VH-VL binders against Putative bifunctional riboflavin kinase/FMN adenylyltransferase (ribF). Designs and how they scored, part 20

Target 1, 179 residues: Putative bifunctional riboflavin kinase/FMN adenylyltransferase (ribF), of Geobacillus thermodenitrificans (a4it50)
Amino acid sequence: MKVHEANQGLTLPGSVVAIGAFDGVHQGHQAVLRQAVERSRQLGVESVAYTIDPPPRCRFQGSRMLTTLQEKLDRFAVLGLNHAVVAHFDERYAARRVDAFIRELTALNPREVIVGQDFRFGRNREGDVALLRRHFPVRIVQTVCCADGQRISSTRIRELIERGEWEQSTVLLGWPLSS
Key: E = the ipSAE of ESMFold2; O = the ipSAE of ESMFold2 at other seeds; V2 = 0.75 times the mean of E and O plus 0.25 times the DockQ between their complexes.

## First folded at step 11 (VH-VL)

Design n4 (from m1 with heavy chain W55Y; framework fv_axatilimab; at its last look DockQ between E and O 0.70; V2 from the best seeds 0.00; counts 0 for: pae O 2.8 > 2)
Fold by ESMFold2 at other seeds, look of step 11:
Structure n4 (fold): chain C 179 residues (1-179), chain A 123 residues (1-123), chain B 107 residues (1-107)
Amino acid sequence: as target 1 above (179 residues)
Amino acid sequence: EVTLKESGPALVKPTQTLTLTCTFSGFSLSTSGVGVGWIRQPPGKALEWLADIYYDDDKYYNPSLKNRLTISKDTSKNQVVLTMTNMDPVDTATYYCAHRPYDFFSGYPFDYWGQGTMVTVSS
Amino acid sequence: DIQMTQSPSSLSASVGDRVTITCLASQGISDYLAWYQQKPGKAPKLLIYDASSLESGVPSRFSGSGSGTDYTLTISSLQPEDFATYYCQQYYSYPLTFGGGTKVEIK
């Protein structure tokens, strides 16, 4: 798998791009990433994981992260992604971030952009992928839930780890606990 | 239309615990792209952020008050609850809850606010 | 923590005046800056986000500018309904912080 910085403007003749913060690469994230790999093979193009470091809220500096950036990238490679593109939050000016993102994606020439149901682009409460769909074909992967109907999320996994529920957290994560 | 409304006691005694409820409509904390924050304003003074909670139960607290604050949500009732322990007369303020959108890149500022509820701390 | 220093703390102005309010961040905040208007007895109202983007329904006489650490709110021709207190707020990082406010009073 080749790793790129978003600001370098990687260009591809075609791709399937999965977008997400992917903290922990838990089973819900894996659903998105595996679909990108499968669709890229069906379309004869390369698969790309587009991710951000640190994850998107201005609070994700260090603590409570399920993986380091390198651990996340290693898990992408295990899942069979051809490329990873890493955007860095601190290098994005607020008013220009949408244009930079669209420019970076456009250079990848996406045949499909794949996101989870939790993905948001733009500010609107009712907003979804509509703005992204103005620019690219977008597929949404449904939220993966555990047997109790609760969604699998990085936040829930962190909560389980915090209270010492190691067996449950490993099941939801789909990888060995790193510590 | 997005609306938020604060409710709770108007008067508390020093050392008591304050519990405030934010009831909202026009959005849900069971779906992504949204958070709710609490902000207070002492009479005649500036705004002070207290805490945020997001749909996925991530929580953030003002570190100057962190040991005193707890934020939680009940998504089935469209409510967010703030508790603040060991109240003191300096905590007398109007307390607001407010809607905060976010996306893949970042959070955004508070675009919808409740009308506020005045809480007086007096013996 | 990012401190937001707002100046002036108050000003007196007449209808039709051009008013500027300055907000200084203690470190760069990459345009993650909002301006709010607050009238007595009311909740704050968002005017500007991302330093210069006008919130829907806000009159075009309001504008935001600046970059890095220095940001400015401008009211190009003050109207009677603009007498209020104005706050800046950074949302670059937690904790979220507000400026001290600028009270715009009728002269």
Scores: ipSAE 0.434, ipTM 0.793, lowest interface PAE 2.8, mean pLDDT 86
Fold by ESMFold2, look of step 11:
Structure n4 (fold): chain C 179 residues (1-179), chain A 123 residues (1-123), chain B 107 residues (1-107)
Amino acid sequence: as target 1 above (179 residues)
Amino acid sequence: EVTLKESGPALVKPTQTLTLTCTFSGFSLSTSGVGVGWIRQPPGKALEWLADIYYDDDKYYNPSLKNRLTISKDTSKNQVVLTMTNMDPVDTATYYCAHRPYDFFSGYPFDYWGQGTMVTVSS
Amino acid sequence: DIQMTQSPSSLSASVGDRVTITCLASQGISDYLAWYQQKPGKAPKLLIYDASSLESGVPSRFSGSGSGTDYTLTISSLQPEDFATYYCQQYYSYPLTFGGGTKVEIK
């Protein structure tokens, strides 16, 4: 797997791009990433994971990253992604971030962009997919639930870790805990 | 239309706990990419951020108020609740709740505000 | 914590004047800066987000500029309805912080 900085301007003749913060690369994230790998093979193009470091809310007090950047990238490689494109928060000015994001994705020539159900782009409360779909074909992957019917999320996994519920957190994560 | 409205007591005695409710419409806290924050403004003074809560129950508090603050939500009622313990006359202020969107990159500022509710802490 | 320092704290101006208000952050905030207008007895109203982006319905005489630590709100030709207090706010990181405010009064 090749790793790129978002500001490097990677250009591909075609791709399938999965987008997300992917903190922990938990089972819900894996559904998105595996779909990108499968679709890229079906379409004869390369797969790309587009991610941000650090995840936006891990910068806030009270949250910590489930994985280091390198651990996250290693998990992308295990899942079979051809490329990872990493956007760094401190390199992205607020007023230009949307245009830069669109330019970076456009250079990848996506045949499909794959996002999870909770993905947000822009300030539109509803129709985030519609905004992105003005530029690219978008596929949405449904939320993955655990056996008790609750959503798998980085927030829930962090809470389990804070309570010392190591076995349950590992089940939801689908990987050994980072340490 | 997006609207927010604060409710709670206008008068609180020192040492009591203040409970404020933000009731909103035009958006849902079950939708990713949204949060609600609380901001206060003492009479004639600057704005001070207090706390945020997001759709996934992630919460952030102003550390200068130590552990006096608790924020919670009831998504089915379109409500956010703020409690503030050990009230003091210096906490006399207008209290606002406000909508805050965010996306994959970062948060946005408070784009819709309630009208505010004045809370006086009697000496 | 990121401290936001506004200047001036108050100013007097006439209708038609060009008004400039500055906001200094204690560290770089990568244009994650908002400007609010607040009239007496009213909630703040968002004017500018992302340092220079005009909020919908805000008159074009308002503009924001700056980068890094230094940011400016400009009113190109002051109107009677613009007499208010203006606040900057960073949303780069928690805790969210506001400037001390700039009161714009009629001269």
Scores: ipSAE 0.433, ipTM 0.791, lowest interface PAE 2.6, mean pLDDT 86
ESMFold2 (binder alone), look of step 11: mean pLDDT 92; pTM 0.947

Design n5b (framework fv_iratumumab; at its last look DockQ between E and O 0.60; V2 from the best seeds 0.00; counts 0 for: pae O 4.0 > 2)
Fold by ESMFold2, look of step 11:
Structure n5b (fold): chain C 179 residues (1-179), chain A 121 residues (1-121), chain B 107 residues (1-107)
Amino acid sequence: as target 1 above (179 residues)
Amino acid sequence: QVQLQQWGAGLLKPSETLSLTCAVYGGSFSGYYWSWIRQPPGKGLEWIGDINWDDDTYYNPSLKSRVTISVDTSKNQFSLKLNSVTAADTAVYYCARRPYDFFSGYPFDYWGQGSLVTVSS
Amino acid sequence: DIQMTQSPTSLSASVGDRVTITCRASQGISDYLAWYQQKPEKAPKSLIYDASSLESGVPSRFSGSGSGTDFTLTISSLQPEDFATYYCQQYYSYPLTFGQGTRLEIK
């Protein structure tokens, strides 16, 4: 898997791009990422994980990251992604401008853009997916729930780890704990 | 037009639990951070924490051990619980909304009317 | 934590005056700064986001400027309804923090 910084001019003749923070690369994230890999193979193009480091929730001091950036990238590679594009907070001005973000994605020539159902970008109350859809084909992956019906989330996993619930946290993550 | 209405707590004794609820009208619950902010009498504003539609919470480290913020999306409500109050917790408490952004959040765009909570000394 | 310091703590002014309030962050916060107006016994009201962008419905006499650590709110011609307390607030990182406030009083 090749790793790129956002705004370094990566251009592809075609792609399937999954967008998300992906902290921990838990089973819910894997649903998005696996779909990107599967679709890229069906379409004969390369798969891209577009991610941000640190994740927005973990950037604030009150939240611990489930993975380092390198651990997250290693997990992308295990899932079969061809590329990872990493956006850093210090490039936020360019990415926060809607047109700059759209131009960066356009350079990847996405045949599909895949996001989770709660994905948002830019200052918008609802329907940020509608803006993306003006530029790209967008597929939304539905929330993955565990057996008790609760959503799989990074916060839930952090809570389980803090309580010492190792077996359950590993099930929700889908990876060995990194500690 | 989005409106936040809050209720709960008022006069408390030391060691009691502060409990406030905020109801959201006229807008989507999803896609926002739902926050609590307090203002001691004659003082400035202190952010307590927030919760998003995905039940992820972020708390001010100064209060983290005592605070719980929760949501009930079926009622479009979120709540604040602050355990073991003291006179230092006397303040006007506000609920507020903050838009979500994949790269970052935004400032608060809608506020509740405020609830005065007084903890006796 | 990012500390926000406002200056002055209070000031007196007359209708028609130009008023300037400053806000300094203890670390760089890029443009992630908001200004709020709060009248007595009311919730704060958002005026400015991203340091210089006016919220919808805010009169054009309000303006904001700055980036990094130093920020300014300006009211170009003070009106009677502008007497209030003004707060800056950073949303660059958690915990979200506010300035201590600037009380703008009628002379």
Scores: ipSAE 0.275, ipTM 0.708, lowest interface PAE 3.3, mean pLDDT 84
Fold by ESMFold2 at other seeds, look of step 11:
Structure n5b (fold): chain C 179 residues (1-179), chain A 121 residues (1-121), chain B 107 residues (1-107)
Amino acid sequence: as target 1 above (179 residues)
Amino acid sequence: QVQLQQWGAGLLKPSETLSLTCAVYGGSFSGYYWSWIRQPPGKGLEWIGDINWDDDTYYNPSLKSRVTISVDTSKNQFSLKLNSVTAADTAVYYCARRPYDFFSGYPFDYWGQGSLVTVSS
Amino acid sequence: DIQMTQSPTSLSASVGDRVTITCRASQGISDYLAWYQQKPEKAPKSLIYDASSLESGVPSRFSGSGSGTDFTLTISSLQPEDFATYYCQQYYSYPLTFGQGTRLEIK
């Protein structure tokens, strides 16, 4: 798997791009990433995980990341991604504007963009997936829930770890707990 | 199109708990942080805290030990509790909305009308 | 915590004047700065986000500039409805913080 920095420019003749913070690469994230790998193989193009480091919640709240960046990238590689594009938080504030983000994605020439059900971007978040669809083919992967009906999220997993509920946190993650 | 309407008790005695509720109309509840800000009489604005629809909370460290913000997604409402009030907690309290996305948070885009809370003594 | 310092704290001006209000952050905040207008006994109203972008419906006589630590709100030709208190606010990192305010009063 090849690792790239955003805005310094991977260009591809075609791709399938999965977008997310992917903190922990938990089972919900894995659903998105596996779809990207499967679709890229069907379409004869390369798969890309577009991610951020650190996740905004970790920076703004001071929450600890579920994985280091390298651990996250290693998990992407295990799932079979061809590329990872890493947006670094301060470097990518130009990309928070809709037109800049669209320009970055356009360079990857996506045949399909795959996001989780909870993905949002831009200031007017209610329509942000719809705006993305005006530029690219977009598929939304459904939310993965645990047995009690709650969605799997990095926030929920951090709470379980902080309470010492190790077995439940490992179930939601789908990986051994990391340091 | 979005409107925030707030209510709750306006006169408290020292050591009581301040409790305010804010209802959200004309927009989605998900995809935003829901915030409380206060303004003591004749003074500036102080951010109290944020909550999103998944109960992920952030509090001003100066108030963290006394503050609880909660959300009721089924009613599109969120609330503020501030324990052990004193006269220093007298202020106009505002609820507000703050967008966030995959990359970042944004400034407040919609505000409630404000609720004056007076702590006697 | 990032401290936001506004200057001046108060000023008097006449209709038609050009008014400049400054805001300084205690550390770099890139362009993560907003300006709000607050009239007496009303909630604040958003004017400017991302240092220089006007909110929808805000008159073009308002403008914002700056990045890093030093920011400016300018009203190019003051109107009667512009007499209010103005606040800057950073949203670069928690805790979110406001400037102390600038009261713009009629001469």
Scores: ipSAE 0.165, ipTM 0.682, lowest interface PAE 4.0, mean pLDDT 83
ESMFold2 (binder alone), look of step 11: mean pLDDT 91; pTM 0.931

Design n6 (framework fv_iratumumab; at its last look DockQ between E and O 0.61; V2 from the best seeds 0.00; counts 0 for: pae O 3.1 > 2)
Fold by ESMFold2 at other seeds, look of step 11:
Structure n6 (fold): chain C 179 residues (1-179), chain A 121 residues (1-121), chain B 107 residues (1-107)
Amino acid sequence: as target 1 above (179 residues)
Amino acid sequence: QVQLQQWGAGLLKPSETLSLTCAVYGGSFSGYSWSWIRQPPGKGLEWIGDIYHDDDTYYNPSLKSRVTISVDTSKNQFSLKLNSVTAADTAVYYCARRPYDFFSGYPFDYWGQGSLVTVSS
Amino acid sequence: DIQMTQSPTSLSASVGDRVTITCRASQGISDYLAWYQQKPEKAPKSLIYDASSLESGVPSRFSGSGSGTDFTLTISSLQPEDFATYYCQQYYSYPLTFGQGTRLEIK
């Protein structure tokens, strides 16, 4: 897998791009990433994971991330992604803007853009996925829930780890816990 | 247009639990952060906490030991509980909506009408 | 925690005046700053987000500037409806914090 910085101007002849913070690369994230790998193989193009380091909600508490950036990238590689594009918070101010983000994605020539159900793009509801769809084909992957109907989330996994419920946290995460 | 309506008991005795509910009309409930903010009489604004649609919560450290924010998506409602109140908790309490996207959060774009909660003595 | 300090805490002005209110953050917050207007017994109303972007429906006499730690709200020609209390607020990191407010009164 090749790793790129968002500001490096990666250009591809075609791709399938999965977008997300992917903290922990838990089972819900894996649903999005696996679909990107599967679709890219079906379409004969390369798969890309577009991610942020640190995730916006985790930047307040950097020590609370489920994985380091390198651990996250290693998990992308295990899932079979061809590329990872990393947007860094301190380097990404310009990329925060809608037009710059669209331009960056356009350079990847996406045949599909795959996001989770929770993905937000832009300030207002009407301009988020619909705006992205005006530029690219967008596929939304449904929220993954555990057997009791609770969603699988990085927050729930952190809570289980803090309570010492290691077995349950590993089940939701889908990887061995980081040391 | 999105509208937030809030309700709950307005007069409490010390040590009781403050409980307020906010209902969301005219818009999607999921996909936003939902917030409580308070304003003591004659004072400025204090953020209490946020809850995200994936149950992720963040609380003001000054209140974290006493506060719980929860969501009922089936009713398009979210609630605030503040335990063990004192006179210092007398304030107007507002519910509010906060948009966010892949990169960051935004300021509050819709506010409830405010609920005055008075704690005696 | 990021402390937000507004200056002045109170000021008096006449209709037609140019008014400037400043806000200083205790650490860099890029442009993650909002300005609110609050009239007595009403909820705050958002005026400016991302330091300089006007909310929809806000008159063009309002403007914001700044980045990093120092921010300014300017009202170019004060109108009668602009007498209110103004708050800045950072949303760079939790906990979300507000300035102490600036009360703008009729001179």
Scores: ipSAE 0.328, ipTM 0.742, lowest interface PAE 3.1, mean pLDDT 85
Fold by ESMFold2, look of step 11:
Formats: structure tokens, sequence, C-alpha cells
Structure n6 (fold): chain C 179 residues (1-179), chain A 121 residues (1-121), chain B 107 residues (1-107)
């Protein structure tokens, strides 16, 4: 898998792009990423995971990252992604503007963009799935639930880890807790 | 236009549980975080916590042991429970919305009308 | 926790005055700062986000500046409807924290 920095001019003749923070690459994230790999193979193009480091919520005082960046990238590689594009969170990240983000995605020539239900971009709500669909074909992947119907989330996994419920946390995560 | 409407019991005795609900009308429920903030009479604002649509929660450490925020996406509602209240918990409680995107979070853009909760001394 | 300290805690001014209110963060918060206006018995209203960006519908007489730890809200020509309490708030990291407020009253 090739790793790229966001806004470094990567161009592709075609792609399927999955976008997400993917903290932990848990089973809900894997649904998005596996669909990107499957679709890219069906369409004869390369798969791209577009991610951000650190995940925005993990900067917040009450949570920690489930993985390091390298652990996340290793998991992308295990899932069969061809490329990872990493946007680094900082105050100077130009892709926060909607037009810059769209231009960067356009250079990847996406045949499909795959996002979760909650995906948004841009201030003032001008960036949502409907806006993204004006530029690209967009597929929305539904939330993944465990056997009891409860949603798989980073918060639940962190809570299980904090309680020492290692076996259940590993089931929801789909990976070992350490690299 | 998005509107947040909140309700719940306004008069409590010490040791009871404060319970408030906020319903979201006129907009998308997904793609935002949902917050509770309180303001004691004549005092400033205190953030209680956020919940995201995927059940990620973040609480003010000062309240974390007593607070639970939950979401019901089928009803477009989120709620606050604060256990073991005392007179110090008397405040106007607000629900609010925080936009976020893939890159960052933002400040609160819509607020509920406020609910005065009084805890007897 | 990031503590937000506003100055002054209150001030009196006349219609037409230029008013400045400052907010200091206990650590760097880049430009992740908002300003709110609150009138008695009402919910706060967002004025400025990202330190200097005006919310939609906010009059141009309001402006914000600053980055890092020191921030300023300015009202260039005070109007009768501007008498209120103003709060700064950081959203750089949890817990989200507010300044203690600045009460702006008619002189």
Amino acid sequence: as target 1 above (179 residues)
Amino acid sequence: QVQLQQWGAGLLKPSETLSLTCAVYGGSFSGYSWSWIRQPPGKGLEWIGDIYHDDDTYYNPSLKSRVTISVDTSKNQFSLKLNSVTAADTAVYYCARRPYDFFSGYPFDYWGQGSLVTVSS
Amino acid sequence: DIQMTQSPTSLSASVGDRVTITCRASQGISDYLAWYQQKPEKAPKSLIYDASSLESGVPSRFSGSGSGTDFTLTISSLQPEDFATYYCQQYYSYPLTFGQGTRLEIK
C-alpha cells in the first residue's frame, strides 16, 4: 500500500475512495473499507482510504486514540487498500475549505466515494452527502451493529477497554488491542 | 429552520435524578454532536457533555460520575440524566447542537429554549 | 482544562461607543474560539466563530481578532440592542469551557 500526504498532488486514472477517521479500524469502519476494496476490484481501479490524523474527536481531553497512525495504516494494508491519503489535523490545513477538498478528491478520479451516514464537510453545512453527490457518485454504508443490536462505536470499545473487558472489546474491534 | 425543544421535570428534591429530553425538528439529526449546557442563576455557562450520533460521549470531568447523555435516533431526541442532585445543581439547562465535519468541530449553532431546574435545599 | 478569562467583567457604555472585550486562554487554542451574546432569560446567540469569522446575520459592527491565547471582541458603534452579556468559549479540546462573561450595560 502507498501512503500519501493530503494535498501532495496525487493523481490516479480512477479510484474508489473511502473517507473516514477510522480510529481503531473497528468492524463498522471495516464495512466501509471492505466495500471500497470490493468495488475497486469490480471496476478495475485502485482503492484509496482518505483519513485524518489524529481523528478530530481524539484531540478532546476525554478520549484517546484506539490506534497510532502506523497501526491504522497497517490495518488498511491488511484489508487490501492500494493507497492511503493522510490529512494531518492542524490549524493550517487548507482542505477545511469545501472547494479545496473537492479539488483534491477530483484529482483521484473517483468512480465512487464511500462514506458513513454521518459524513459532513465544510462550515455552514454547505458540505454534506448531497453536495458531494453533485461532484461524485456517493455510496453510503449503513451503521454496523453487534449481535444484540447495539451499534459498534469507538466510545463503546474504549469503555470496554477501560473496564478490562478485553474479549468483548476485541470482538467489536475485530483486531487485537495492541499492534 | 432547525429547532430544539426541550422538556422535563423542573422541581426536584435532593438525591433525585434530573431528567431532561431534547427533540430536534426541521433538520438532520445525523452528522452533528448534541450537547447539554447549564447556567446557575446569575452565573456563567458550564458545558455538561456531548454525544455524537454513533454514541461517542464526552463529559465534563466535574460531572462525569453522575451524568449520562443518551440519544434515540428513531425519535430524533437526546436526553440528560444527572444523578443525586443537590441545591448546587439548580440551573437553567440548555440543549444545543454542535456542527462537526471530517476535519474539526465547531461551536454551538442552535440552542433549546432552556429549562429551569430547581433543587430544594 | 483550558481556563478562559474575560476582561472586563462588566462595563458601561453609550450608544455609538466603540467597545472592546478581551478573552485570554490559559494555553494556546489556535483560533478555536467563539463569542456569544446572551440577553436576560434567553439562550446564548453565536456571534463569531474561529476567532474572527462572523456568523450569518450578525451585524458587521461586530468583529473578532486574536489567535493563540489572546482574543478580542469589538463592537465598532454600539446599538441599543447590543446591551447584553458576552461570553467567549474555546472548542480546541474537551472539556469545552466558557469565559466568566462580560456584562455590557447602558451608561
Scores: ipSAE 0.308, ipTM 0.707, lowest interface PAE 3.0, mean pLDDT 84
ESMFold2 (binder alone), look of step 11: mean pLDDT 91; pTM 0.932

## First folded at step 12 (VH-VL; framework fv_axatilimab)

Design p1 (from m1 with heavy chain V34E; at its last look DockQ between E and O 0.70; V2 from the best seeds 0.00; counts 0 for: pae E 2.5 > 2)
Fold by ESMFold2 at other seeds, look of step 13:
Structure p1 (fold): chain C 179 residues (1-179), chain A 123 residues (1-123), chain B 107 residues (1-107)
Amino acid sequence: as target 1 above (179 residues)
Amino acid sequence: EVTLKESGPALVKPTQTLTLTCTFSGFSLSTSGEGVGWIRQPPGKALEWLADIYWDDDKYYNPSLKNRLTISKDTSKNQVVLTMTNMDPVDTATYYCAHRPYDFFSGYPFDYWGQGTMVTVSS
Amino acid sequence: DIQMTQSPSSLSASVGDRVTITCLASQGISDYLAWYQQKPGKAPKLLIYDASSLESGVPSRFSGSGSGTDYTLTISSLQPEDFATYYCQQYYSYPLTFGGGTKVEIK
């Protein structure tokens, strides 16, 4: 898998792009990423994971990331992604971040953009997904829930780890906690 | 239309615990990216951020007050509750709750505010 | 913690005046800055977000500018309803912090 900084101008003749923070690459994230790999193979183009470092809320009160950046990238590689594109928070000026994002995606020439059901873009989720759809075909992958009906999330996994509930946190994550 | 309203006691004695409730409408904390924060303002003084809570129950506290603050939500009632322990006369202020969403990149400022509730701490 | 320093703390102005308020952050905040207006007894109202973006319904006489650590709110022609206290606020990182406020009073 090739790793790129978002601001480096990677250009592809075609792609399928999965977008997310993907902290921990838990089973809900894997649903999104596997669909990107599957669709890219069906369409004869390369798969891309577009991610951010650090994840949005982890940067606000110190690092509570489930993985280092390198561990996250290694997990993308295990899932079969051809490329990872990493956007960094300190390189994102507030008013220009949406335009930069659209330009970076446009250079990848996406045949499809894949996001999870919980993906939020902009202050108004419905309107901002519609903006993405004006530029690219967007597929939404439904939320993955555990057996008790609760959604799988990085926040819930962090809380389980904090409470010492290692067995359930490992099941939801789908990876060893030490890697 | 997004609205928020604070409720709670107007008067609290020193050392008592303050409990404030924010009741809101026009958005839901079941919607990804939605959040509610608490801000206070002592009479004639500047605004001070206290705590945020988000739809997925993630929470952030002002570190200068962290041991005194607890924030929680009841999504079905469209309510957020702030508890502040060991009240002191310096905590006399108007307390506001406000809407603060975030997205894939970052958070946004407080775009909708409640009208505030004055809490006086005195013997 | 990012300290936000507003200048001036107060000013007197007449209707029609151009008013400039500055906000200095103790470190770069990448334009993650908001301006609020607050009238006595009322909650703050968001005017400007992302340093220079005008919130919906806010009159065009309000504008925001600046970058890095130095930010400015400008009222191009002060109206009677603009006499209020103005606050800047960074949302670059926690803890969220506000400036000390600038009271704009009738001369």
Scores: ipSAE 0.504, ipTM 0.818, lowest interface PAE 2.2, mean pLDDT 87
Fold by ESMFold2, look of step 12:
Structure p1 (fold): chain C 179 residues (1-179), chain A 123 residues (1-123), chain B 107 residues (1-107)
Amino acid sequence: as target 1 above (179 residues)
Amino acid sequence: EVTLKESGPALVKPTQTLTLTCTFSGFSLSTSGEGVGWIRQPPGKALEWLADIYWDDDKYYNPSLKNRLTISKDTSKNQVVLTMTNMDPVDTATYYCAHRPYDFFSGYPFDYWGQGTMVTVSS
Amino acid sequence: DIQMTQSPSSLSASVGDRVTITCLASQGISDYLAWYQQKPGKAPKLLIYDASSLESGVPSRFSGSGSGTDYTLTISSLQPEDFATYYCQQYYSYPLTFGGGTKVEIK
């Protein structure tokens, strides 16, 4: 798998791009990433995981992340992604972040952009999804739930770890707990 | 139309625990990216952020207040509750709740505020 | 923690004046900066987000500028309804922090 900085201008003749913070690469994230790998193979193009480091709510608090960046990238590689594109928060100024994002995605020539059901783009999700769809074909992957009906999320996994429920946290995560 | 309203006691005694409720409409904490925060303002003083809670139950607290704060939500009632322990006269302030969404990139500032509720701490 | 230093703490101005208020962050905040207006007895109202983006319904006489650590709110022609206290706030990282405020008073 090749790793790129978002600002370095990776260009592809075609791709399938999975987008998310992917903290922990838990089983819900894996559903999105696997679909990107599967679709890329069907379409004869390369798969890309587009991610942000650090996750948007975890600045200056490394202990709130389920994985380091390198651990996250290693998990992408295990899942079979061809590329990872990493956007760094402190290299992206607020007012221009949407334009930079669209430009970076456009260079990848995505045949499909794949996001989870909880993906949010902008202050008004319905309007901002429509904006993203004006630029790219967008596929939404349904939220993955536990047997008890609760969604699999990084927040739930952190709560389980804090409570010492390591067996269940490992099941939801789908990987050994990170350091 | 987004609205928020704070409720709780106007007067507490030192050492008591303050419980404030924010009731809101025009958005739901079942919706991805939605969040509510609490901010206070002592009379004639600047604003101070206290805590945030998000749709997925992720929570953030002002470290200046150590473990005095607890924030929780009841999504079905459109309510967020803030609890602050060991109240002191210096905690006398107007307390606001406010809407704060985030997306894939970052959080946004507080775009809708409640009217505020004045809490006085005295014996 | 990112400290926000706002100046001046107060100013007096007349209707029609151009008013500038500055906000200094103790480290770079990449334009994750908001400006709020607060009238006596009222909650703050968001004016500017992302340093320079005007919130819906806010008059165009308000503008924000700056980058890095140095940010400015400008009112191009002060109106009677603009006499208020103004606050900057960073949302780059937790804890969220506000400036000390600038009270704009009628001369």
Scores: ipSAE 0.533, ipTM 0.824, lowest interface PAE 2.1, mean pLDDT 87
ESMFold2 (binder alone), look of step 12: mean pLDDT 93; pTM 0.950
ESMFold2 at other seeds, look of step 12: ipSAE 0.490; ipTM 0.819
ESMFold2, look of step 13: ipSAE 0.479; ipTM 0.811
ESMFold2 (binder alone), look of step 13: mean pLDDT 93; pTM 0.948
ESMFold2, look of step 14: ipSAE 0.476; ipTM 0.809
ESMFold2 (binder alone), look of step 14: mean pLDDT 93; pTM 0.948
ESMFold2 at other seeds, look of step 14: ipSAE 0.484; ipTM 0.805

